# Designs tried in a protein design chat: VHH binders against Testicular acid phosphatase (ACP4). Part 2

Target 1, 367 residues: Testicular acid phosphatase (ACP4), of Homo sapiens (Human) (q9bzg2)
Amino acid sequence: LPEGPLVFVALVFRHGDRAPLASYPMDPHKEVASTLWPRGLGQLTTEGVRQQLELGRFLRSRYEAFLSPEYRREEVYIRSTDFDRTLESAQANLAGLFPEAAPGSPEARWRPIPVHTVPVAEDKLLRFPMRSCPRYHELLREATEAAEYQEALEGWTGFLSRLENFTGLSLVGEPLRRAWKVLDTLMCQQAHGLPLPAWASPDVLRTLAQISALDIGAHVGPPRAAEKAQLTGGILLNAILANFSRVQRLGLPLKMVMYSAHDSTLLALQGALGLYDGHTPPYAACLGFEFRKHLGNPAKDGGNVTVSLFYRNDSAHLPLPLSLPGCPAPCPLGRFYQLTAPARPPAHGVSCHGPYEAAIPPAPVVP

## First folded at step 4 (VHH; framework vhh_8h63_2)

Design c18 (from b2 with S104E)
Fold by ESMFold2-Fast, scan of step 4:
Structure c18 (fold): chain B 367 residues (1-367), chain A 121 residues (1-121)
Amino acid sequence: as target 1 above (367 residues)
Amino acid sequence: ELQLVESGGGLVQAGGSLTVSCAASGRTFSDYEMGWSRQAPGKERELVAGIYSGGSTYYADTVKGRFTISRDNAKNTLYLQMNSLKPEDTAMYYCAAGYEGDYELSEYDYWGQGTQVTVSG
């Protein structure tokens, strides 16, 4: 059966390449950090701008037949977390998505594109305030106290002791998270052509990646993955579905919603979808939700719209098509809604978040 | 490496006010989410207030409307202004810092040694 025309797209992408979040005491690059990272730790790099511009160009090509060549505020809504790197990433992405093509005066042709944000403490969609949610802490604690997590932690006792010795960093409190910060610093340095210390062998980096995957699994995976999702990625998933519902119900001209966010946002969303693959989303990774009209009569389950998912995690390759567990592509919207229901909060809200309403007001309707 | 040193604790009468402060030394104070936690004898540690790098704040229900968290990035200092103090606010108060990275995790990364606040009456 042929897929019908695209009617709505929601895109969630990670910011581009950034400076390391932190350094460690024995870091050989510690003394020249301000020279290596002149904009500061955690700030978007020129490479990060390039990656986002490239992602924008990819999206322009992918949606050439769907999206107007010029920005129209009634067709596109952009939302970012309140971080310089995500706001700048959104702007660089938009420069690729809506390029200035005609020669002439740039000032006469340039139109700024609004990027909407909310204060970090209020950002229930893209920045999950896990530290302020006692229920989420209980769920996380249950995961970290599980036999599988504790056995793995015990198995890494020698590795973590060596890591503490080489880095000078105390791992007391949250050893796996602190180890992940070392990995983040090493990966950022390697991406920028800096030599890694001799102890940071490929085997060490591989073990740190495994440690990171276990810790992420505790945050977004079993046990009680659905309840964790209701407090995290399920909120964003619910907003995406609710926004499409409003657009369809009210006949709005809105075609695309873009969310500029973090790897944690994508990880939580993947968790809610049952699609976490054990890997951290790379810079400028993009998860897309594509809603299409079904050609022909409505299905018995009421599906006149289908949802398809893609994950772009490597600019050198085609995006990966994803399938919701239990719903081979193309997935009818009704079935998609049914299968994701346990991971989505009800409209009246859940613990820590209160009642949930659509984060995006409907775009203006034009005659 | 970030070091946190709390000060300003002491004895205060019920209904009174007290400000505790936390001086940070080391790297990039302005990039951290900062918080105040407290632990009373025989009780679990409680997160009472937090402030993000951009200035957004959150409070535990037990202190909301009475406590104000603030930061001075130029002085690398975090503050907790405590008003209308109650005997149940008696606790060791700990300053904490977490790096506002792409992944929000459950615990703060750096902790001070604490400053004692005792409320009589």
Scores: ipSAE 0.349, ipTM 0.702, lowest interface PAE 4.0, mean pLDDT 84

Design c19 (from b2 with S104T)
Fold by ESMFold2-Fast, scan of step 4:
Structure c19 (fold): chain B 367 residues (1-367), chain A 121 residues (1-121)
Amino acid sequence: as target 1 above (367 residues)
Amino acid sequence: ELQLVESGGGLVQAGGSLTVSCAASGRTFSDYEMGWSRQAPGKERELVAGIYSGGSTYYADTVKGRFTISRDNAKNTLYLQMNSLKPEDTAMYYCAAGYEGDYTLSEYDYWGQGTQVTVSG
């Protein structure tokens, strides 16, 4: 049965290219970091602005028939995490999605578009609260104590020891997670044409990528991926579905919700969908949820709307159409709800604080 | 390379107040998310309060409204002001620091040795 018109879109995208988050003690570029990264560590680069502008232009083309050519407050809502790079990414994206010159408004051709954010500590939607979630720590610990993770860690003992010596960085505590900081720095340097240290061979970079993939898998994948998702990406997934439900129920004119966020946001969302592919989302990667009316279905059981997913992870190629496991395209909304239910927060069950703990009553036999 | 040293712990009566401090040395701690965790005998370590580099804060439900976390970036010092203390607040209190990043760093990167807080009833 053919799908009908698009009725709602939710987009989650990673910020554009940035400076490294940190330098390591023995980094040969450490002393000139302020020259290489004049805006500071972790800040959006000119290339990052370009990538987001390009993504915005792609979205304009994709939704030309759906979205008004000028920004309308009632049609589009934009939400970002409270980081300079994500806020700037949202602005650059919007410049591509809503070009400055709109017909009929010569003196007001440029109108700023509001980007909404919340303090990082309050952002449970786009930043999963892992440090402040005891239940998530239990699930993560279970994953890191699993045989697969421990065997890999033991196999990399020599590699990690050499990495500590070359970088001067202590990996004590969570060595695979700490090694990601080195990978991030090296990949940022390589992307900007900077010479890598002699020890940072292609084999070293490949091993660091494998380390990153394993540790990311521990965060969003098995064991108990669904329970991890309930505390992380499932919250965002639930919000996306709830936004569509509200728009339909109330007949709202809202057409599009855009979330400017991080690789961790996309990874957690991919985990909730069962779509983690072993790779870190690249800069300006975009995961889209497209809700369409389903033609030829007379049922009122949510089956008259379908959900399609796409993942744009390479601007040189067409977006990848994705299918929810167990629901070939076009996926009826009712089936999408059923299949994602284990990964979305339940009214009862798993919470950050675990099961409710009944007060210990005074001993019944106390005189 | 970041070293954290806690101080200010001690014995206090229920309903009383106490401030614990954490001095950071080595690197500038203004780049770090800072936090206070506690561990009571026979219990797992609990995160009680955190403060981001930008100053926004979070608190565990067990201490919300009673504890206040603050930071002084000029002095490289973190504080936890504890009011209306309860016997259940008795624990070793640990200072922690973690770098803010894109990839989820679910664990703090640096920990202090702890300072004991004992609340008598």
Scores: ipSAE 0.400, ipTM 0.716, lowest interface PAE 2.9, mean pLDDT 84

Design c2 (from b2 with G98T)
Fold by ESMFold2-Fast, scan of step 4:
Structure c2 (fold): chain B 367 residues (1-367), chain A 121 residues (1-121)
Amino acid sequence: as target 1 above (367 residues)
Amino acid sequence: ELQLVESGGGLVQAGGSLTVSCAASGRTFSDYEMGWSRQAPGKERELVAGIYSGGSTYYADTVKGRFTISRDNAKNTLYLQMNSLKPEDTAMYYCAATYEGDYSLSEYDYWGQGTQVTVSG
């Protein structure tokens, strides 16, 4: 029952609001896209910057007693995917988390905060290059050939045909995936107050959301969800746990690791945890791992550590506390390791990924 | 809509080299992740190589060290330089493209009609 002091935090968040990734042939906004999205498709908007600044301020308040008020290189590590929108999101977040270090401060007080990244093709931690993994394709194919998936697809034959006619987009080959891209464009336009086409009714949007949920389920859920996780979100989960283990074992001063990434990163991680709720993570959604020392038995050897999870998916509300299936909060770290083991890759690696080493700054020099 | 047209296929002797090209029509070529897949008769399609909009690349283990993927955004063209060709490389080679999105997709959205590469000897 007794909860101890916070000792380590890992945060995974989605970039802020962006322009649509693509247009479709019959998009009524297609010809004025450069006026609506002056920074380009897929690029972070001013609203996206605002959302990340707000998330940073929320994190500052939440960790006020834990994290130094000034950025310290030895206390915080920030890692992003190699996309302008995720790199800019990380910078905006940090401006909220460390107001005194924000760009635009007087030069004498300005302390730039490094954000680390790796080339997209090498990003096994946050991007999961599934296209280069034959085993992942086999697992995905098995999911799409399942009776439930096929029955749903057949049930949507009329809907998908109408969608093809309204959008001018060919859905041949990958109908659910192509339908999801239409949904993405419509949701981005709606978020910016743009009028949706008459055919894009609330009922159509609900059906597209159901199609998206089924497609996402095929990628991160049953069948063989644990094996899919070992190739995707389990890699990130393993890195988070390995980071804490190394910090504790070596007595490192590192307090917080922040990952700036995508909805797919959060979805794969939720899949590995058995916590996917059927919904796409919204802009600036944040999944947090909080490691605490247990103070219930001060005379006991080894010390006790617990893991608590939270999911912030709505800035107007308090974060949702999450519980790992089979381990009510606060979950003992040992039990958390046992329950997540099937979803995490073994130390020697898996089919499409060699051995993985945790990305932590070098240990401090010791005598 | 993005249209992809492959060219440069043909008959080549084992140990030889060949470059296949893919011409893309559209204003947004530079925004796409591009790839090359191949399919031999009676076999499933295999992803051979890919290149992200930023230029980073990946390769299937079967071709690593022998094939090189590259792109020319000014010419809207994708290339696959194939060296040390083996009879097992005989296949129809397809150019593919997908928009780099937040949701990671396992397959490409746009495909060409293919160009045949036959390795004899």
Scores: ipSAE 0.444, ipTM 0.749, lowest interface PAE 3.4, mean pLDDT 85

Design c21 (from b2 with S104Y)
Fold by ESMFold2-Fast, scan of step 4:
Structure c21 (fold): chain B 367 residues (1-367), chain A 121 residues (1-121)
Amino acid sequence: as target 1 above (367 residues)
Amino acid sequence: ELQLVESGGGLVQAGGSLTVSCAASGRTFSDYEMGWSRQAPGKERELVAGIYSGGSTYYADTVKGRFTISRDNAKNTLYLQMNSLKPEDTAMYYCAAGYEGDYYLSEYDYWGQGTQVTVSG
């Protein structure tokens, strides 16, 4: 199928660099945390703002021929989870994507761009309230009781015991996730040039990364990966596809939907697509869905459409083009829809989730 | 770092109301996701209600519509208002605090000692 012009884009990106979410008892930097992180734990840093501004500039360049140079509400919709770091990330990104609308320019006609959100406990689209979903907990428990997970835990018994001694943190209950919290704190500190404890060697960090990958696999992978996806990333995937279907069916001027979210949002979406790569999405990582019209002899009214995926996980390199398993790029929309169906929630809904957020609200129209 | 102390438990008649409180000592109370769990003798601990730092709340189906969770960040205090109490609500009620994060399904990071609620009838 020959590719035609771009007609719609959906972007899902992780917030920028943040302060650690937590500390551990033996953390050598714990006493000076307020000096190191003046805006508070989990809050977006200046580096996080820079990363998002850079991502926005990348998106401006990529879509220069597609998007108007000024923001138009009928062309772009931005949705964020209800966290300071994701809301601020969205604003910084938009400053890069629409530099004419950026605040603080003395010569610019600054006009703020709306970022929409919903309460975090109700955010079934981007936050996936897993703690309040008993069925998801059952699926996760089943994964942690699987032979592969348990054998890995046994293999790491000595490592985890040493980690408890070095950190002062009890790993009882959820050892791999608690170890991931230690990794998160260490990676945040290292990213800001802070000296790591002597015990946090490159070998220790590699083992913690392997632990993180296994635990993430339990959340988005087998067993019952498709059912997990229907409760998580499949909801977002379904909304993206539904948004495009609505735009195409109704001839809407909407060109781009942007979702400002978390690493868990991208991981769940990657899981639904069968594209999890064993790595945590870095700060400002962006997964894009690009819809293009086929130019030619269409089989039905409205023509044919293809879907292309990209993943930008390193600002120093070009985005990675991705292919849906079983559909080499460019993937026909009908095939993309068919292949992802098992991971998307059925129309009647699933456990823990009523009707999904299928379509973005249209811009108000004046007759 | 954070210490949690529950109070307000006691004996109450079926159909009655009771408010339990949790006083937090230490910094950063406003940054935590707070929650209430309960455990009846011989049963598994059940998450009853939670409240995020931003104020949004969630409830177990067993208590939805009857219980209300709230927080006062200025007083570093968490509350659980329990209405229309039933004998099956009898349990030790635990206050919990956890840092908000991504893909965290672990237990809360800090727990109180619990306060007993007994519903007669």
Scores: ipSAE 0.305, ipTM 0.659, lowest interface PAE 4.4, mean pLDDT 85

Design c22 (from b2 with L105F)
Fold by ESMFold2-Fast, scan of step 4:
Order: sequence, then structure tokens, then C-alpha cells
Structure c22 (fold): chain B 367 residues (1-367), chain A 121 residues (1-121)
Amino acid sequence: as target 1 above (367 residues)
Amino acid sequence: ELQLVESGGGLVQAGGSLTVSCAASGRTFSDYEMGWSRQAPGKERELVAGIYSGGSTYYADTVKGRFTISRDNAKNTLYLQMNSLKPEDTAMYYCAAGYEGDYSFSEYDYWGQGTQVTVSG
């Protein structure tokens, strides 16, 4: 079926490069952390700003024929989690996407672009506060009790004991989760040219990456991946589809919704789509939903719109086109709804989260 | 790295009030999401309240309107003010801390040893 013009885009991206979230007791850099990270732990770095500006420029080029060169409130909506790094990432991205609105624009006075956020405790859409969800913990427990997870954990008993000795951290309770935090600190330090401890060999880093992948898989993958998604990434997926439905139903001029968020946001969304690739999304990774008019039979496969997905995880390469399992690109919207329905929450939730965040409000009517 | 010590538990009559406290020692208390969980004999552990570094709070339906969680970052202390206590609130109350990071799927990272709250009828 022939593809038609682009009508709506939803973008979900991870913040740029940041300082480590934490240190560990035996970290050789812990005493000089304030010197190494003058803006503080978890804060966006200059490299993070650069990565987001570059992503914004990529998006400008990709949507040059679709999106106005100037920011228009009625065309674009930007939503971020309530973290300095995600809010700053959104601003840097927008400087690349709308260079005429950025400070120092040669032809126009600087125009600030609004970035919307909600308190982190209320952010059911992008932050997924699973600690307060008993049903999610039941689903996670089922995954961690599975033979595959338990056999892997048992196989890493010696490795985890050595990691505990090297780091000075107790891994009791959530050993794989705590090991992930060590990996995060090490990878962050390596990205900034800091020497890694002698024990943090390439083999150790590979094992930590495998541990991270298994633990992430337990949170967003099988078993019961669809039910887990209903409590996490399925909420965001539902909001994206609801936003498009509203735009189409009301004939709104809205062209693009941008979500500035975290690796966990992308992982949960990938889980909802059945597209988790075993890897943590890198800084400034972007997952895009592109809605196009279908030029064929409008009654076939649920109407005249198709959905295409892309994943940009490397600025040196073209974005990876993705296909929803069971629906080769371009996927008819009706089929996309059908296949993703098990992962999307019902309007009246059995979820610990209710009510779900509403679709974005319509743009103001032009005079 | 972070150590948590609960205090303030005890025996209280139904309808009464009690405040439990959690003293944190170590670096960067202000950077953690903090919470209170409880466990009664023969029952699963239940998260009753949580508070983010910025002050945003959440409560389990069982305690909403009766319990108030708060934090004092200058004193590295977490509080749970419990009002209109019921016999069903009898449990060991555990203080917990978690990093407010990107990967926030799992349980808390640090736990205290608990303080017993007993509500008589």
C-alpha cells in the first residue's frame, strides 16, 4: 500500500550525557567527585547539551518539509519529566530543532519555547513510579522466580561476591539492580576519560552489561510483558495514540509531540511494542512514531493512516527503521491498535495508577 | 554507604497518634527518594508512603488522609506522622531509600531494621 504525506509525529528521547547518579564506597574518584562534577551528580554535562543540540538538528532536517521553520504553539507540544537533566535536554534539543528561536538567532529576536512538566510523584506517563504499585511487584517477582532468571543469578554468585568486595557495596536484596548502578557509574566515568579501577576489565564490564540486560528484561519483558506494559510503557503508548486520535477527530493543527525522558521510559515503551533489543538506550536515543496518510483503500486495515517507527541510537548512522511484531512497515493504524491493545491500559484501570494522564489539550483557535 | 535507623515505635491506643522517625547517615540524603513500608505477621510487606527529594509525596489507599510523610534534609531525617491509628496498622515499620535515577523500576536500595508499632483495641 502506497505511503502518503506525514500528518503527525511523536518523539520520545533520552536526556543527554550526565554526571554519575552515585558513587560507591571503594570508588577511587569519590573524594574528588565535586571537582569532577561541579554541577552535581546526575546533572547534564556540556557533552549532553551537544548531543541534544545534534539530535534537534537531525530532527529539523528530517521534518524540514513537514514542520514550520519557526516554532508555532499550535504545531508542537513538548513534555519533560521534572528533572534538571531532562528539562535542559529538551531546551538544547529545541535549540537545534528551532534555531531561529534560540539565543543569538541572526534574523529573529530569541523566543522561548515552553516545556511542560509535572511533579515526579505524579508523573505516571514518563516516570513510572513502580515502587508504589503492588501489582507490578507481583509481576516482577514472577519474572525473578522464573528458572532462566534464577539459573543466571546462581551462575553469577561468584562474580557478584567479587563485585561486592571490589566496590564495598552490599548486594543483598536486589543484587542485579545494585550491580547495574555500579555499571552506570563505571560507564559514565569511562565516557569522561577517567581511569577505571584495575578490577573493571572489559570482561567485567561485559558481564555487568549482561546482568543489566537480564534485570531490565525482567522489568519490561516476558513473562506477562503485556500486563507489565499496561502499568508502564503502555500508558505512554496509549497517550501517543490518543493524541493522534484527538488531532484527527478534531482537525487540530498539532504536528508533533516531543517527550524528554529517561532510558527507563524508552525501555518500558520498547517493552510495550515488543521491541526491546537487550541494550540500554544510549544518551540522546530517540524513538519516533510517524503517522502517514494511506493512499490506498481507506476502509482496508482500519482506515487511511499508517504508523512507522524508527529508533536513533547512534548519531553516526541513519535511524534504524523498526517494525511492530506481526505488522511490517508501513503498519495500518487499525492493525497497530489491534496488536498493541494487550499492552495498553483500559480506560477504567485495574492498575495501581488511575486515572491515567489525559491527552494533551487542543491548541488555541487562531483569530 | 547510606545507613538508616528507625525510632519512635511503641504501643498506642486505637484512634491515637504516633510519629516514627528515620535517621540517615552518609552522603547525600537529600538526593534519595525515601519511603515507609510495613509488614504485619503473616502478611506481605506493604509500601505505605513515599517522598521524592523535591518533596512530592504518595500514599497507599489504606493510609491516605491519616498518615503524613515528611523529610528534613538539614537533619537527614524522614518522618511518618500517623493519625487515627487502627489495630490493622500494627506492624514493623521500615524506612527505605532509593536513588532518584533513570532506572527506577525496582525496590528501594537501602533499608532500616524496622521499628515496631502496636495499636491496641
Scores: ipSAE 0.384, ipTM 0.709, lowest interface PAE 3.5, mean pLDDT 85

Design c24 (from b2 with L105I)
Fold by ESMFold2-Fast, scan of step 4:
Structure c24 (fold): chain B 367 residues (1-367), chain A 121 residues (1-121)
Amino acid sequence: as target 1 above (367 residues)
Amino acid sequence: ELQLVESGGGLVQAGGSLTVSCAASGRTFSDYEMGWSRQAPGKERELVAGIYSGGSTYYADTVKGRFTISRDNAKNTLYLQMNSLKPEDTAMYYCAAGYEGDYSISEYDYWGQGTQVTVSG
């Protein structure tokens, strides 16, 4: 398909580097945690700020011809989950994306850029309240009772018992999920140059990564991956598509929507797209949706627009172009709608959620 | 790491009120999402209320307007104030704590042993 001009971009990115969410009883670093993590558990680090600023600079370069060099409220909308780390990540990203708006600029007075959020308990768009959704728990339980999951759990019985002894942490209840949380703590510590315990060998870390991948697959993959997506990543996917439809329908000048969120947000979105690759998104990972005018035959497959996806998961490399299964990039918008329909919630809502509507700022009104 | 002990359960008349409490021991109570679940004989466990570290709350439709969840981080204590109690609220009530953030959002990590609430009527 002949590529035309970029008309709309939606970006979903993970927060930058953070302190661990938790320690474990036998953690050798627990007694110096306040010295290692002076801002507290789960809080964005200086490295996290650097990663987001770098992502913002990457986005500035990528969209230099598309976005004004100055922030304009009518061109860009930024939405974050209500966590310090995601809000701070959004601000650091924006400092890279709009360097002229940065505090202390002598050439342009600093103008703050609004970052919108909603209370965590109400954030069905980026947080997916799975704990309060009985239907999601049924789907997850079905996945954990599947032969593959149960055989793997049985095979790891000895490993998990040793992990309990090493950590002092009980894995009773959901052992693979609890083991993933140990991996998260170890990975955070390793990222900050802290020595890992002797028991946390490369073989142990590889096994924990396999455990994590299997449990993540249970959350966003088969069985009934489409129904799981309707309760999770499909909500965000639907909002992205609805935002573009509203921009086009109303002739809005909005060019970009940015979502500052979590690895779980990206994993659920990848699940809805059929693009989960078995890996947890790294800090500042970014999934982009780029909408372009179609320059070929007019008015086919949902109008004259195509959708392209990219995934930036390594700042040292070019972004990975992604293709929706069954639609090589650039994918006609109508075909994109058809292929993603099973993973998107219907307008009337689903079992744990009411009706859905894309939330972007209303068009400016005449005074 | 975190241990939870519920108290305040008992027998109460329909239309009455009761407050159940959950005392947490261990470090960093303030960093956890807390919740109250209940289970009546022959029924599945139901999450009735939750509260995030930042104070935002959520409630099951069955208890909205009647129950209030709150936390006191200085006292490491979680509360559930139950008003306008109905016989259908009779259940074992469990306190729960979960790590906030990222991929841990689907399950609570720590559970208490429960406190029985019986509503006569």
Scores: ipSAE 0.405, ipTM 0.724, lowest interface PAE 3.4, mean pLDDT 85

Design c25 (from b2 with L105Y)
Fold by ESMFold2-Fast, scan of step 4:
Structure c25 (fold): chain B 367 residues (1-367), chain A 121 residues (1-121)
Amino acid sequence: as target 1 above (367 residues)
Amino acid sequence: ELQLVESGGGLVQAGGSLTVSCAASGRTFSDYEMGWSRQAPGKERELVAGIYSGGSTYYADTVKGRFTISRDNAKNTLYLQMNSLKPEDTAMYYCAAGYEGDYSYSEYDYWGQGTQVTVSG
């Protein structure tokens, strides 16, 4: 679709299938959880490994003309959050992206590829919203006090009371977020063929999905969606753009940056782009930024680079091409910068300690 | 279900030190991100320190360099060592635990009832 050759790619993907993050008190599977989830709660499953290996193979096919067949440290940089599931997801993905083919061998020869991470407490790039960010929590509180959120919460009072009774879980204080944890547990159990309790009917699951969508909207959407993005997904967006700028300016051989992260990472990034679709990103969902050299007149084009976005949320289908609101694909880089500016951290601006603190510099990427 | 009980609060002179503790019972303590929040009368609740299951820590700017958070997974206990205490540190201190999840980690899941720390001086 874009006129010129691919010059840089940034990929952000969710970890693969995992065990539930938690059980609830009345969970019929609670007493056998250690048998059902031998690797532990929140840990990547064999299915999660398979999903990431498949995503890696998809990426190999998509970038076969762009990326060297063998891993080159100067061409690819991989960064993960510091969670076993995201680190293992990155490794499984890389096994699909860089299969080491030994001619005539039935077994793939494996060479380790470095996956970089930082301590969770320091990971402002991929781990958000941070508990250590008071300003973000103020903005979230404002969203939960909005009429739409409060009216929906009031409408679900009876549902939430029944959910509390059936699960034995207190929803006091954070009812929609706590309800999301119940949904997470139920969806993990269902994905692994476990029978759901009788009260977890299709109607109950649909209501929990609506609750999750509303709560996610409060995290990444109005009110003050741009300021929320500046503290979350806008930081990652700014880093992606800054990395490309540095690669282009210095003529670096870096071709691809891969980020192994969480659904919250993708949701915050979608929020910063104005592309949240009302759905939680599934396991191994991948959002891609493709930078292409445009062969048109640089003065007319506002520069000679365009940005294209894709979202792969179903391995059975082709990736969805996405367009930034106000810029049909392929979007000129200059226009992409202009339209996303409100969602990116300003040079003199917003921080987790309020809008009058020193600017947050973008995190550097080391090739 | 996880239960959190704070202890070790009390009255201390400005410039002094105090350690508050949080005993966890019920579920596996080591699986949780743990934290300390405080609230003074007429003020909003402030998150002062946190520690992830892997041991990495964070601190509010107001306490950085003076407070140290630590955990003992064998004893299911969280600690906050408070040094160079100021009158401004006077508050009810709450222990909290959260699942290390993808999206829900923005809020803690379990809270204690608090322990009062009063700094005179």
Scores: ipSAE 0.421, ipTM 0.732, lowest interface PAE 3.2, mean pLDDT 85

Design c26 (from b2 with S106D)
Fold by ESMFold2-Fast, scan of step 4:
Structure c26 (fold): chain B 367 residues (1-367), chain A 121 residues (1-121)
Amino acid sequence: as target 1 above (367 residues)
Amino acid sequence: ELQLVESGGGLVQAGGSLTVSCAASGRTFSDYEMGWSRQAPGKERELVAGIYSGGSTYYADTVKGRFTISRDNAKNTLYLQMNSLKPEDTAMYYCAAGYEGDYSLDEYDYWGQGTQVTVSG
C-alpha cells in the first residue's frame, strides 16, 4: 500500500560550529584566545553559519513539494533556545530554507522570519534545567554510583591524573564530565586547524571520546532510562506529538516546526526514543519527525497517519532513516504513541520547573 | 580558572532577613551560570536558586517568593537576598559556577567553601 502525502514535519537540530566553551589553564592558545575567537567563547563561527545554510538548503530540497517557496508565518514555526549561537543558527538555516526571504538588492523589501525563544531558566522543552531537578539528580547519582561507572572511573585514574597535570584543570567532583569539557575544547581547536599539544594524541582523544560516551550513557541511558526521559527528552517528544495532534484536530495550516537547540537536546530526545548510538551529535545534526497520511485501509493503531524518523549527522551522506524500537518505518502514529508512552511525562505531570509549555501554535483567535 | 568565596552568613531570628554574597576571582565571570546550594546536617544538598549569564533566574519551590538571586558582572559578585527566614533555612550555603554548555545535563564546575546561615526559632 502506497504511503500518502506529508502532512507535518518536526525538526530538531544542533547549532553550527562554535568557539570552545572554555579554555584550560595550560592551554597553549589561551593567551591569544581573543584573537582566535573574536566573537567570544561559545559563539557561532563563520563555519557554523555555513553549516546551517547548508542544512537549510538540504531541507529546502527535501521539502520543496511540501513547503511554500516563500516563508509564510501560518506554515512554519521556529523555536530556539535563548543562546546567541542557536538563534543565529536558526537565522542561517532559514536563509538556506527560504532564500527568497534573504536580503536581495538594497531596493528590494526584505521580509524577516521570526525566531521564538524563552528565557533559559524557563526552557524545560529544549534545555531541561537538570541542576534544579532533585529527582533527576537521584537518577543520575544511581547511574554514576553503579559498579560499571565506578570501575571505569577507577580504570581511568592514571589517565585522568595525567590529564589534570597536562591541562592544569582540577577534575575533582565529576571527573568524566570535566574531562568532556577538555575534549570539547580540543575538538573545537582541531576543527579550526589549530595545532593540538603533543599530549593530545589520537589515543588521548579516543579515550576522552570513550569517557564522554560513558558519561552521556549515565545521563540518558540505563538504569531507569524511561524515568530520566520523562524529565528530559520525553518532554520534547510529548510536545512534538501534541503539536501534531493540535494541528490535526483544529485543521491548522501549520506544516513545520523547527527547534534550534544543542547536542544535549538531541541526546535526550534520542534517549527517549531508545535511539542513542554512543556518539555525540555533530554540529548542525538534525533529527526529523515526518507525519504522513497513509493511503491504505484505515489502520487500527493511530488511524491513517504514520511517523517516520531520520537523522542527518553528515552533510556528505544521505540522512539515516531511523526506526523506533518495535515499530519499523513507517510506524502507525497510534503504535508510536503507545511505544513512547513510558518515556513521556505522565498526564498529571511532574516537571522540575512548573507547568509544561503550551502546544504550538496557540488556538486561532477569530473576530 | 575561577575561585569563589562566600560571605555574609550568620545568626538571624526567624522572620528576619540576610544577604549572602559570593566574590568570584579569575576570568569570564560573566560567561558562567551561577547558583546557590545549601546543605543542612543529615540532608541532601539542595539547589535553592540560579542565575544564567543573561540574567534569567530560577528558584526551588521551598524558597520561591522569599529569596532573590542577583549578579553584578562588573564586580564579579553573586548575591542571595533571603527574606522571611525560617528555622528550616538553617544550612551551609554554597556558591557555585558552571559553564553554559551544549551538554546542559552538566553539574556545576566550581564551588565555594560555604557560609553558615543559622535561623533561630
Scores: ipSAE 0.425, ipTM 0.732, lowest interface PAE 3.2, mean pLDDT 85

